VH-VL binders against Cytochrome c-type protein SHP (shp). Designs and how they scored, part 1

Every score and structure here is a prediction.

Target 1, 112 residues: Cytochrome c-type protein SHP (shp), of Cereibacter sphaeroides (p81238)
Amino acid sequence: GDTSPAQLIAGYEAAAGAPADAERGRALFLSTQTGGKPDTPSCTTCHGADVTRAGQTRTGKEIAPLAPSATPDRFTDSARVEKWLGRNCNSVIGRDCTPGEKADLLAWLAAQ
Unless a header shows other numbers, all headers, positions and changes below count from the first letter of the chain; Kabat numbers aren't used for antibody chains.
F, E and O are the ipSAE of ESMFold2-Fast, ESMFold2 and OpenDDE, as the mean of both directions, binder to target and target to binder. V2 is 0.75 times the mean of E and O plus 0.25 times the DockQ between their complexes.
Where letters were taken out, [cut] stands.
Atom coordinates printed by the task and the answers are left out, and those that the model quotes come from them; centres of patches stay.

## First folded at step 1 (VH-VL)

Design c01 (framework fv_clesrovimab)
Fold by ESMFold2-Fast, scan of step 1:
Structure c01 (fold): chain C 112 residues (1-112), chain A 122 residues (1-122), chain B 107 residues (1-107)
Amino acid sequence: as target 1 above (112 residues)
Amino acid sequence: EVQLVESGGGLVRPGRSLRLSCTVSGFTFGDYAMSWVRQAPGKGLEWISFIRSKAYGGTTEYAASVKGRFTISRDDSKNIAYLQMNSLKTEDTAVYYCTRGYSSGWYYFDYWGQGTTVTVSS
Amino acid sequence: DIQMTQSPSSLSASVGDRVTITCRTSQGISSALAWYQQKPGKAPKLLIFDASSLESGVPSRFSGSGSGTVFTLTISSLQPEDFAAYYCQQFNSYPLTFGQGTRLEIK
């Protein structure tokens, strides 16, 4: 696509004014939230805790693994990544993720 | 039993250097991020510096107040974290705590040393 | 930098009281918040991590709640050993920042 994981991470870092942190991204991905939809309290609700495995939507449709090791073209389309973050951050957290949260999430996911 | 023991504190003149050491035991040191947090007399806590585990690149971060003057490092073979403090100022007077991040890159501190006092005075 | 504001800055209470301390952040931090207790002359001790997870060995009278920009630490029935300073800390972005602290004093 039009970008790479490293380019996306660098862009979010610039917007956040802070370096990405993969462990904060992991912590956020695994966390249970109360501000969003009750049926999606965590990113793991659909994607699972092991991102090298396929996930499942609330309606039962399979989601390809988030890990680039299992899905090599992950995070190479900037519009697709923004749409994914917008949907999941609002569903799980109840608001848009900050640039720092986006950087952290992608730093962890890209390393998987 | 997890233990973090700081050493190297003392009284120094402004402009001088001091090196703090943090010797750890009771866990696999190389798997964890290490940090320094300080507390000026009668004041609150201030995060100073962080070093990630080797698995996460061994990268370092610094508070603006110490950037360019302080250097954090680690020796995984000896289970020691260091804080090299250069160009010391009177406002660096504080108790310095060595802390462990929960995992290789985590940023809350589950274990703290007893602290070592640094006094910068003429 | 993310600013952390604790309220109240000091609080007087009696043994057996329910005590609540609030931490507000200048921007959203999801659940990336920890609470610490510090007794005079001692190092801080972790109480709560990820906003609501109780650290092993910490009494069940301590609990944390909240997400985003507003967090609370509650002590359900205050004990004599609980009179101390309490600090919140965010780990969502660098630099890592602490609240100014809340001093819990005997009434």
Scores: ipSAE 0.000, ipTM 0.554, lowest interface PAE 14.7, mean pLDDT 83

Design c02 (framework fv_clesrovimab)
Fold by ESMFold2-Fast, scan of step 1:
Structure c02 (fold): chain C 112 residues (1-112), chain A 123 residues (1-123), chain B 107 residues (1-107)
Amino acid sequence: as target 1 above (112 residues)
Amino acid sequence: EVQLVESGGGLVRPGRSLRLSCTVSGFTFGDYAMSWVRQAPGKGLEWISFIRSKAYGGTTEYAASVKGRFTISRDDSKNIAYLQMNSLKTEDTAVYYCTRDRYYYGSGSFDYWGQGTTVTVSS
Amino acid sequence: DIQMTQSPSSLSASVGDRVTITCRTSQGISSYLAWYQQKPGKAPKLLIFDASSLESGVPSRFSGSGSGTVFTLTISSLQPEDFAAYYCQQFNSYPYTFGQGTRLEIK
């Protein structure tokens, strides 16, 4: 791809003005939200709590694991990552993720 | 009865520091994200900072006008939110409002506001 | 930053009038828009959240509509207590931003 997890995280850290925090990313990923769509209250609704395992869309389609240990090319396409964050942040949280939230999410996911 | 009460405002010289406090009652403080919004004399509203609950990482955000100078924090054991204001400028002169976010994850709509505390930065 | 422009900046009206205030955004914000009322010397009060949802305790004469980049606040039959400043606010992206305000004044 055109980027790497480390390069994406560095870019979001620069935009946020703060270093990424993987534990905040984990907390956000596992959290239950009420501001987004009622049928997607958490990132875990589709991806599961164990991101090394395959997830499933609401319609039953398989989602490849988010963890790079199980899907090695994860987070190597900048357009795909922006699209994924845009859709999931708006669906789950009800708004775009901030650069700091993006940095935190990717810091945790990239280490899985 | 939900109440937010700000304190710590006053007259201060440029370059000095102030710490504002927001003491809350009538709800489970630790569950909610909190924000500070200010209003300069005769001007409109400006959002300056927010802090999420500790369950959601206690993450903070800042407007560019205050980033690096102001720090938002919370003490859930005392039901107090703080705004530490360093390197104050005359442009920071405003009424400062403490607000509760409608949703605990920090959705950005503010359902309860304190009465405000006045900060005047002047030589 | 998302810029919020309210029109009109001031409006004179009579009790019983239907009043409409418009908020325009420089970028699409879906429905992530709130409206506030502020009386002189007082803190703002939330009226509408998520563009069209009426906050508890707010009179039904207030309504909000719109999505994307154009939003409206309507007061269907203006009452004496409604003369105040009104602000829109987006919460789609940080920093959260407010419109410049609309002053509603007695004719």
Scores: ipSAE 0.000, ipTM 0.556, lowest interface PAE 14.6, mean pLDDT 84

Design c03 (framework fv_clesrovimab)
Fold by ESMFold2-Fast, scan of step 1:
Structure c03 (fold): chain C 112 residues (1-112), chain A 123 residues (1-123), chain B 107 residues (1-107)
Amino acid sequence: as target 1 above (112 residues)
Amino acid sequence: EVQLVESGGGLVRPGRSLRLSCTVSGFTFGDYAMSWVRQAPGKGLEWISFIRSKAYGGTTEYAASVKGRFTISRDDSKNIAYLQMNSLKTEDTAVYYCTRVRGYSYGYAFDIWGQGTTVTVSS
Amino acid sequence: DIQMTQSPSSLSASVGDRVTITCRTSQSISSYLAWYQQKPGKAPKLLIFDASSLQSGVPSRFSGSGSGTVFTLTISSLQPEDFAAYYCQQSYSTPITFGQGTRLEIK
């Protein structure tokens, strides 16, 4: 790809003005939200709580695991990551994720 | 050629206000986050505040010691960063430095510093 | 808040000496650490960022190392212009914090 998890995290950290926090990212990923679509109250709704396992879209299509340990090329395409964050942050939270939230999420996911 | 020049310091009584200015030349001001760091007489460095560039939201952060009393802002059209200091306390007595923030993959450093402006708060 | 402790608080050395200053953090900060030099009456100058990266224009006798909670700044073959105060700084989380400083004095 055109990037790496480390490069993406660094870019979001620069935009946020703060280092990524993987524990905060884990908390956000597992959290239940009420501001977005009722059918997608959490990132775990599609991806599951165990990100080393395959997930499913709302239509039932299988999603490859988010964990790089199970999907080694994960987070190596900047356009794909930005599209994924845009769609899922709006669906789950009801707004775009902040750069700090993006950094936190990727810091936790990239370590899985 | 790259310079940060602070102004607006002086002697004030507790409870009063001052506004510090930082005039920038020699680089594209709007592309950088800016910060204020202070140093009390004979003491070490204390970070006070940070403001991100407009491209990254123009958001601000503050040290607990000044939160609610100080406000950082910027005017990119004039290449000036400001620190509005309200409800000044004797503990705010320090040299105030304006700094440019260098972003990188593993955090931030202050790579360009002004000469500093002195703020003395006494009764 | 992340507490930063430098050791020693002061040291005396001679020109040509190898000098090491240590910075310890109250929690892991990975490599989010910078070092500064400050001469009396002057603004600080950035020496090292990202724990070990030398700032442009800084002499190669300065080097940084460490990660996590323990970091060192080393000056090989100390020069007369190196007598100054030195500060470490973390940017792992806000508030950004500095060590208390180390004063390097002529022996």
Scores: ipSAE 0.000, ipTM 0.562, lowest interface PAE 18.2, mean pLDDT 85

Design c04 (framework fv_clesrovimab)
Fold by ESMFold2-Fast, scan of step 1:
Structure c04 (fold): chain C 112 residues (1-112), chain A 124 residues (1-124), chain B 107 residues (1-107)
Amino acid sequence: as target 1 above (112 residues)
Amino acid sequence: EVQLVESGGGLVRPGRSLRLSCTVSGFTFGDYAMSWVRQAPGKGLEWISFIRSKTYGGTTEYAASVKGRFTISRDDSKNIAYLQMNSLKTEDTAVYYCTRAYYDSSGYRYFDYWGQGTTVTVSS
Amino acid sequence: DIQMTQSPSSLSASVGDRVTITCRTSQGISSALAWYQQKPGKAPKLLIFDASSLESGVPSRFSGSGSGTVFTLTISSLQPEDFAAYYCQQFNNYPRTFGQGTRLEIK
């Protein structure tokens, strides 16, 4: 890819003005939101709570595991990560994630 | 050289059980999902079951036609995938193929290697 | 379940002919389609994945195209070893489903 998980996290930390917090990222990923689409109340709705396992859309389409231990090329393409965060944050939360939220999410996911 | 070798097929009466084995070589078995696909005499291909690697949670999927009767499992220490077939019906008569399921970063999976198949005949 | 319909179900052709087989799906599957070849008494062999990607070791006379609900497999110049059954398969949804097959026979 054109980037790495560490480079992406560092960029989001710089934009946020604060260091990433993996526990905050875990909490956000597992949380149930009411501001987004009713059929996707959590990141776990499609990805599952165990990110080392394959996820599935409501239509039965398979989603590769988010964990780099299971999918080694995860978070190595900056455009793809921005697209993924844009779609999922708007679907689940109902708005774009802040740079701090992006840093937190990737700090937790990259460690899986 | 990738090889998948099925065994355990045979002739059985309806209602009985049979266990198929798939022994693999030429790749790191534990890294791949495994699947069973069957073909009834003169018919097309039917996907039956799928098991993910332990890295991906070891979870299983089944076709509706076999759900509750068939169980897929794996022994990564021996490089063997199994299909336990219970409550066999005449409609289960088929050649059973063991397949390796390829994964890519887009999340799609197709069957890139197939064994030569083992024949299961269920008749009274 | 996604229904897969191949056309034709069978065709007769001569060595050197261009042959096209079509696969239609009951709902959109993006590019999540593979093509397999099966010779009598043998296991299926992967030819094409992701609708248009040629599997390693497969001759370049085989090509795939399409997306969504309509897909084609083309053999640009038929060889004697190409007389076989061909199957399309979707891997967008569970259960994985196959077309009924197309039997390619010698004229």
Scores: ipSAE 0.006, ipTM 0.641, lowest interface PAE 9.6, mean pLDDT 86

Design c05 (framework fv_clesrovimab)
Fold by ESMFold2-Fast, scan of step 1:
Structure c05 (fold): chain C 112 residues (1-112), chain A 122 residues (1-122), chain B 107 residues (1-107)
Amino acid sequence: as target 1 above (112 residues)
Amino acid sequence: EVQLVESGGGLVRPGRSLRLSCTVSGFTFGDYYMSWVRQAPGKGLEWISFIRSKAYGGTTEYAASVKGRFTISRDDSKNIAYLQMNSLKTEDTAVYYCTRGSWYRSGYFDLWGQGTTVTVSS
Amino acid sequence: DIQMTQSPSSLSASVGDRVTITCRTSQGISSALAWYQQKPGKAPKLLIFDASSLESGVPSRFSGSGSGTVFTLTISSLQPEDFAAYYCQQYNSYPITFGQGTRLEIK
């Protein structure tokens, strides 16, 4: 990979102008949203509430666990992380995540 | 046509071992996770174990009743899933079904074999 | 473990009847529920997944509904081949668990 979870978090914190908050990240990941697609009201819709376990895509394919404890190379490819955050934030929330939201999400996920 | 065929069942004494095989045809075996589900005589269904496809980690899960005694495995080159059953107990007496897990929200079983009977008695 | 309770455990019905079987879960499982049919001496067959999605090849008289902790399987007009055992199954968390089954018998 071209990056690390810590390096990605630091970049998003710099863009946000504020430190990451893993508890806000947890709350966002588990939340139910109404602004996005009706079939993906939460990040947990595809990934489950337990991120150490495999998830499912809307097209029926399995998603490897988001937790680095289960998938050690998670969040080590910056282009892939940006692509997936773009898709997931737009599907669940209905807009791009802010840099602060990205920092918060990765701060919580990277600790799993 | 798509099918799952179990084999290896039989009569064994308590404390012994038995290996079940599940031979699959009609689909790309390596792409699916495989599970074993059992049913004791006159009783309901009990999930025993599953093994993921290699693309999604190739990891295994077990029911508490069999953890440490049973091992699920797969040979993608032969299209066979296995259940190695060690330290068999009378309570393991059941029909054992091989099942294919679904890609969409994994954990339900869209294909089942006909089952193989395991009887553990003295 | 998530406990799955089906009601009734058995029922008697006639061809043409509307039959409803209920499945209750000890914890919320969203829509991660499947229904199976099992005839004597045969393997179970998937009928419904994701609480309400009909599996390919299953007759349209079968339908599922519910979310969270209460789910129902309905057979709108019972046919002779529908006399069987029916099982609900959750896949929201491991271990995967099944209901105790409902035996549908001819009246």
Scores: ipSAE 0.000, ipTM 0.553, lowest interface PAE 16.8, mean pLDDT 84

Design c06 (framework fv_clesrovimab)
Fold by ESMFold2-Fast, scan of step 1:
Structure c06 (fold): chain C 112 residues (1-112), chain A 124 residues (1-124), chain B 107 residues (1-107)
Amino acid sequence: as target 1 above (112 residues)
Amino acid sequence: EVQLVESGGGLVRPGRSLRLSCTVSGFTFSDYAMSWVRQAPGKGLEWISFIRSKAYGGTTEYAASVKGRFTISRDDSKNIAYLQMNSLKTEDTAVYYCTRDLYSSSWYRPFDYWGQGTTVTVSS
Amino acid sequence: DIQMTQSPSSLSASVGDRVTITCRTSQGISNYLAWYQQKPGKAPKLLIFDASSLESGVPSRFSGSGSGTVFTLTISSLQPEDFAAYYCQQFNSYPFTFGQGTRLEIK
């Protein structure tokens, strides 16, 4: 990778002007949203509530676990993380995540 | 109408500095990441630098060939992206293109719009 | 850095021909690949993104395919305006890298 989870979190914290909060990240990941696509109301729709387990797409294709404990190279490529956040935030929430939301999400996910 | 216009190129001696500007119109500049891509005479394309939007931290990336010598920056109030080029080498001779990249879209389109380029010649 | 190799480096073709350009990557990049066209004296133009998605305003004779480490750009029936240089680019990871280019020339 070109980065690490800690480096990405620090960058988002700097942009947000506030420290990351993993509990807020957990709450956002598990939340049900109505502003995005109707068939992806939560990050858990594809990834599941247990991020140490494989998720699946609507077509049944396996998605590797989000947790670094199960997928060690997670969040070590800055371009992939930005693309993942862009697609998932817009699909689930209906807008881009703020730097604070990104910091919070990654703080929780990186600790799994 | 989306437009990107580069300026600031010219002829300079090795070891000197130049600052390139990219003035944009026709879109909300602050929503987009911006890149510089160069092309040496008769050669291919080389990505050299990238700056994210302020919403994505305003962070920067550089190709190894320019890291430590070039600095990318932006002024969202003026709709201008800059490339400060220090310690210029003859190998930096190229046409420099400004490009936009939308990091927040559901589809990432690296360089969907390009300026016409500005020529930088580094020669004695 | 991810290395991008295009083949062929140049080819000659006639109007109406089917033309295929291949891009190979030194590491897997999923579908994070774009194709650009550059006409003489002009800035490059985006043709294809995400390996196979056609950019708005680009003629349907252009198509892209592939995933992982091997990608193909096809022009199904070459037109006079298609004689140009073509570049692939990966946007999977920094630094972004381009192929060396393929020059498409008139026979």
Scores: ipSAE 0.000, ipTM 0.548, lowest interface PAE 16.2, mean pLDDT 83

Design c07 (framework fv_clesrovimab)
Fold by ESMFold2-Fast, scan of step 1:
Order: structure tokens, then C-alpha cells, then sequence
Structure c07 (fold): chain C 112 residues (1-112), chain A 125 residues (1-125), chain B 107 residues (1-107)
């Protein structure tokens, strides 16, 4: 693809004005939210808590694991990552993720 | 400066109705989800109802003990949350607290970080 | 509904003691757990959110740990103002549920 996890993280860090924090990313991913759609209260609703395993959409379609260790091409297409974050942040949290939140999420996920 | 003030409590007979108000100051009310939590005399805390901000759909949730009898609502222009209580039962006797549910961006989680002082509802014959 | 069980339901302790309260959940809730303190005649006060994060203004002697189904609140060195009721709450799903409470009393 057109990018790498490291390049995406660096871009979001530059936009946030702060370094990424993988532990905050983990905490956000595992968290339960009330501001978004009621049937998607957490990123784990579709992806599961173990990101090395396949997830499932609300309609029952399989989602490939988020972990690059299980899906090597994860986070290598900037347009796909931006669309994924836009849709999932809005669905789970009820708004777009901030650049800092995007940096944190990718810092944790890319290490899996 | 951040404050929630409940009002509308009192003594009512079983089967009657009562409306509680929660007046909010010191923060942008329309941006936050609000909840009602009650506590019967000498007992623990029981969450009873929740309402999301209108930006996030204004959806509501209820504990089974009050579902179909209680209605939560909000008026963002006046900074007031309401709890309409119908078909009151003696077991609804409690102090009713209005709470704000805050989202913590760094941790990705929620907590009830601001509480009012409570208003007492006594349902007795 | 997710059931929350606190242990012990009450305990007696002295100023300076280390106190631990446990909260168990009937289903996994990740870290979506908060701890509250309630003094007699007062509204509850948030102490800990996200299982282990200290709320602003809360003394550092309070700490939380755990994830999934087992959580603990620890007070490292009890002060006189800490004698109160303590409640855990899950914020993972609706309805939000509280533990039955733990009363911390002076010995």
C-alpha cells in the first residue's frame, strides 16, 4: 500500500501535537461508550477483545483480524484507515476520533 | 461552579404521579448524557434511567423496575433534565439523584462524575 | 443484567491500616468499572474510573486494579475522613448496575 503503520502514526501525532500512547489506545479500544450507536458500544463489539482473531459485523460477516501479526497488510492503505476510523469512531463514540485518539489506537493495534 | 440541583420530590400516595427536575449549571449541558440514580432508606444505589445528548440521538434507557412507568427527558435550551414518574409504588420511596455521565478521552471510558444533592420521594398511603 | 457482588459487606479498620475491597461481576466488563465513596447524608463521589484511573482531586492513597470480572479498591493508609460506604459500578452495558456497597467503619 501507500503507507505504513509507522507513517500513519507519525502523521496523526503531528496533527495532535503530542506523541501516541499505546496504553491509551488499548483503553479506548476496549472501552464501553454511550455516545454512539446503542448496538456498537465498543470497538470490541465487532472486533473482539483479542485482535489477533477474526471479528464479525452486526450482519454476521467475518472481519479479518485487526492485528498485523495475523493480517500483514493492516494499516498500509491511508484511505482505508481513514474511512475505517471515521465509520467506527462515529458508530462507537458518536463522533470522529481526534488525531490524538487515532494515533493512540494505531500505536496499540500496530504492536499486536 | 459545576452544579446539579434536583427538585420536585415530596409525599405522594401509591398510584399517583410526580415529576422531578434537575437544573444544571457550570457546564455545557447539551453535550452530556444524564442519569437518575436512587437510594431507598438504608439501602444501596440503584441506577434507574439515562438519556443521551441530542447530538448522539437522545436515546433513553431504563431499569426493569421502572420501565413503562418512568420517562426521562431533557430541555437543552433551559439546562433541565426531567424524570416523569407514573404509577408510583411504595418501593419507589427513595432519594433521587441526578448525575452527569462523563467520557474520559485519554482512557476511553465513562464515569458519573457530578451528582446533585438529591431530592426525597416518599410513596405512602 | 450484570450482577455486582462486593466483599466484604462491612469491615472495621483503624487509621493507618491498608484496606482492600473486592468487586466481582457476573459477566466480563473489560475495564468499564468505577468506584464511588458515599459519606452519611451526602451524594456519592467518583473516586476511580476505568478500573484504575484516579479521578481529579482524589487522594493518591486510593487505587484501583483489575479487569474482566474481578476488581479491587485499595486504600493504602486509612485517614479519618475515609470511613464511609464504597460502591463499585459497571458502565459496560445497560442497565448500569452497582454493587451492594461496603461499609468501612472505625474499629
Amino acid sequence: as target 1 above (112 residues)
Amino acid sequence: EVQLVESGGGLVRPGRSLRLSCTVSGFTFGSYAMSWVRQAPGKGLEWISFIRSKAYGGTTEYAASVKGRFTISRDDSKNIAYLQMNSLKTEDTAVYYCTRESYYYGSGTYGMDVWGQGTTVTVSS
Amino acid sequence: DIQMTQSPSSLSASVGDRVTITCRTSQGISSALAWYQQKPGKAPKLLIFDASSLESGVPSRFSGSGSGTVFTLTISSLQPEDFAAYYCQQLNSYPRTFGQGTRLEIK
Scores: ipSAE 0.000, ipTM 0.548, lowest interface PAE 16.4, mean pLDDT 84

Design c08 (framework fv_clesrovimab)
Fold by ESMFold2-Fast, scan of step 1:
Structure c08 (fold): chain C 112 residues (1-112), chain A 123 residues (1-123), chain B 107 residues (1-107)
Amino acid sequence: as target 1 above (112 residues)
Amino acid sequence: EVQLVESGGGLVRPGRSLRLSCTVSGFTFGDYAMSWVRQAPGKGLEWISFIRSKAYGGTTEYAASVKGRFTISRDDSKNIAYLQMNSLKTEDTAVYYCTRHLRYFDWPYFDYWGQGTTVTVSS
Amino acid sequence: DIQMTQSPSSLSASVGDRVTITCRTSQGIRSALAWYQQKPGKAPKLLIFDASSLESGVPSRFSGSGSGTVFTLTISSLQPEDFAAYYCQQFNSYPITFGQGTRLEIK
């Protein structure tokens, strides 16, 4: 990749003007949202609550674990991360995630 | 496209106050931290203040040189960032630039700058 | 605060020369460094981000390298429009800090 989890987190922190908070990230990832698509009320809908395990799409296709401990190259491609955040934030929350939300999510996920 | 336009500069006497405005367009203003960077005549660049997005409470930070005298604020409904400058000193004489911290990949550098507004503090 | 020191502070060069400017940081910043060009009377313009990535619209004669505490901006074949001030900036930590600048002048 062209980046690292630490670089992405630092970038989002600077854009937000605040340090990332992994507990906020965990809370957001596990939360149930009503503003997005009914089929995807939470990030856990596809990824599961245990991000060290493989997830599944609605059609049953395997999604590699989000945790870098299980998938070492996670969050090392800036374009892929932006595409992932764009799709998932709009699907789950119904809008783009703020830089602060992106920082929080990656701070929690990168530590897994 | 992305634009930042500063206004409100001018000639002021020491001890007076001045408010700068930065009007932005071409991006979702409320999602981004905003900064002011200044440059004294013939000198280098000095970061002086930033304001966080509402997701992080709109909290602020200041360079030691302006802390207690300058206040940064934002009005997300109007897409305007402000810098209120109180108790102005001759060493505050500079061109003041409004900047955005975020790039298309969320890198924390200044990818867009306004043209600057000149503040001259003299007798 | 992370202190940024550029060398040289000023440099005289001729069109066609290879020019190198160095930026040193008081603490490790990984690759979290940007380079800016500023022409007299104008706002700074981003040239390089993340130490070595060329900003869109910037000529390929500009390149950046380095990581950690030592970074370099290189202009491979100096053109007349390149005579300007150059600044490095770290974005690893708040407060954001800049180098003092390097003035590139006609020899």
Scores: ipSAE 0.000, ipTM 0.517, lowest interface PAE 16.0, mean pLDDT 83

Design c09 (framework fv_clesrovimab)
Fold by ESMFold2-Fast, scan of step 1:
Structure c09 (fold): chain C 112 residues (1-112), chain A 124 residues (1-124), chain B 107 residues (1-107)
Amino acid sequence: as target 1 above (112 residues)
Amino acid sequence: EVQLVESGGGLVRPGRSLRLSCTVSGFTFGDYAMSWVRQAPGKGLEWISFIRSKAYGGTTEYAASVKGRFTISRDDSKNIAYLQMNSLKTEDTAVYYCTRGPYSGSYKYYFDYWGQGTTVTVSS
Amino acid sequence: DIQMTQSPSSLSASVGDRVTITCRTSQDISSYLAWYQQKPGKAPKLLIFDASSLESGVPSRFSGSGSGTVFTLTISSLQPEDFAAYYCQQYYSYPITFGQGTRLEIK
């Protein structure tokens, strides 16, 4: 693709004005949210808690693992990452993720 | 042995420009972010700028006090980091330290190695 | 900007003393804090990172603790070479900021 996980994280860090925090990203990914859609209260609802495993949509469609160790080309397409974050942040949290939240999420996911 | 050696400091008049260089050895330069930190006479430390490794986007950040006047850059083929200082003010008088940022696998910008510093004096 | 306030600004102590220096931040920085030692005429030297992790080669008499907005650097048994300035630094948010420094002086 047109980018790398490291480049995306650096870009989000620059936009946030703060370094990424992988543990904060893990906590956000695992958290239960009440501001979004009731049927998607957490990123784990579709992706599972173990991101090296395939996830599944509510309708049963398979989602490739988020971990680059299991899906090596993960987070190498900037448009795809922005689309993924936009849809999932709005579904789970009920708003767009901030640049800091995007940096945190990708810092944890990219290390998996 | 990790070494960072600054050069290019000196006495300059207000409004002029100066370019500092930081030549490094003892590690793979391209794998590290690089930063500049300054210290005015008898004062504390002030972070000025950093530049990320090219693998991490090569992006730059600046302190508000120097934004628009200073430019950080790097030449990975020569193992040199630069600080181009334009429109110098008397408040820019300081010892300027080149520092190594974290290894590219870390997103935490603390500074494990420092050069000995180069003195910049901005005076009439 | 995150403001970093060290206390005390100066401290007099004797060899063998236990010394503590405090750093307070204007907002929560988790554990994104480093401590540096600076001797006169020399560049700073990293002592502690991630609030409590001892840098390789630094004597074990140095330790760091704290999280959030209050952090401490402790020297358990002061040695002659420890009389220096000490600085805390946050890397949670840009711009990177340092405390004003604590001068550790001979009593």
Scores: ipSAE 0.006, ipTM 0.593, lowest interface PAE 11.4, mean pLDDT 86

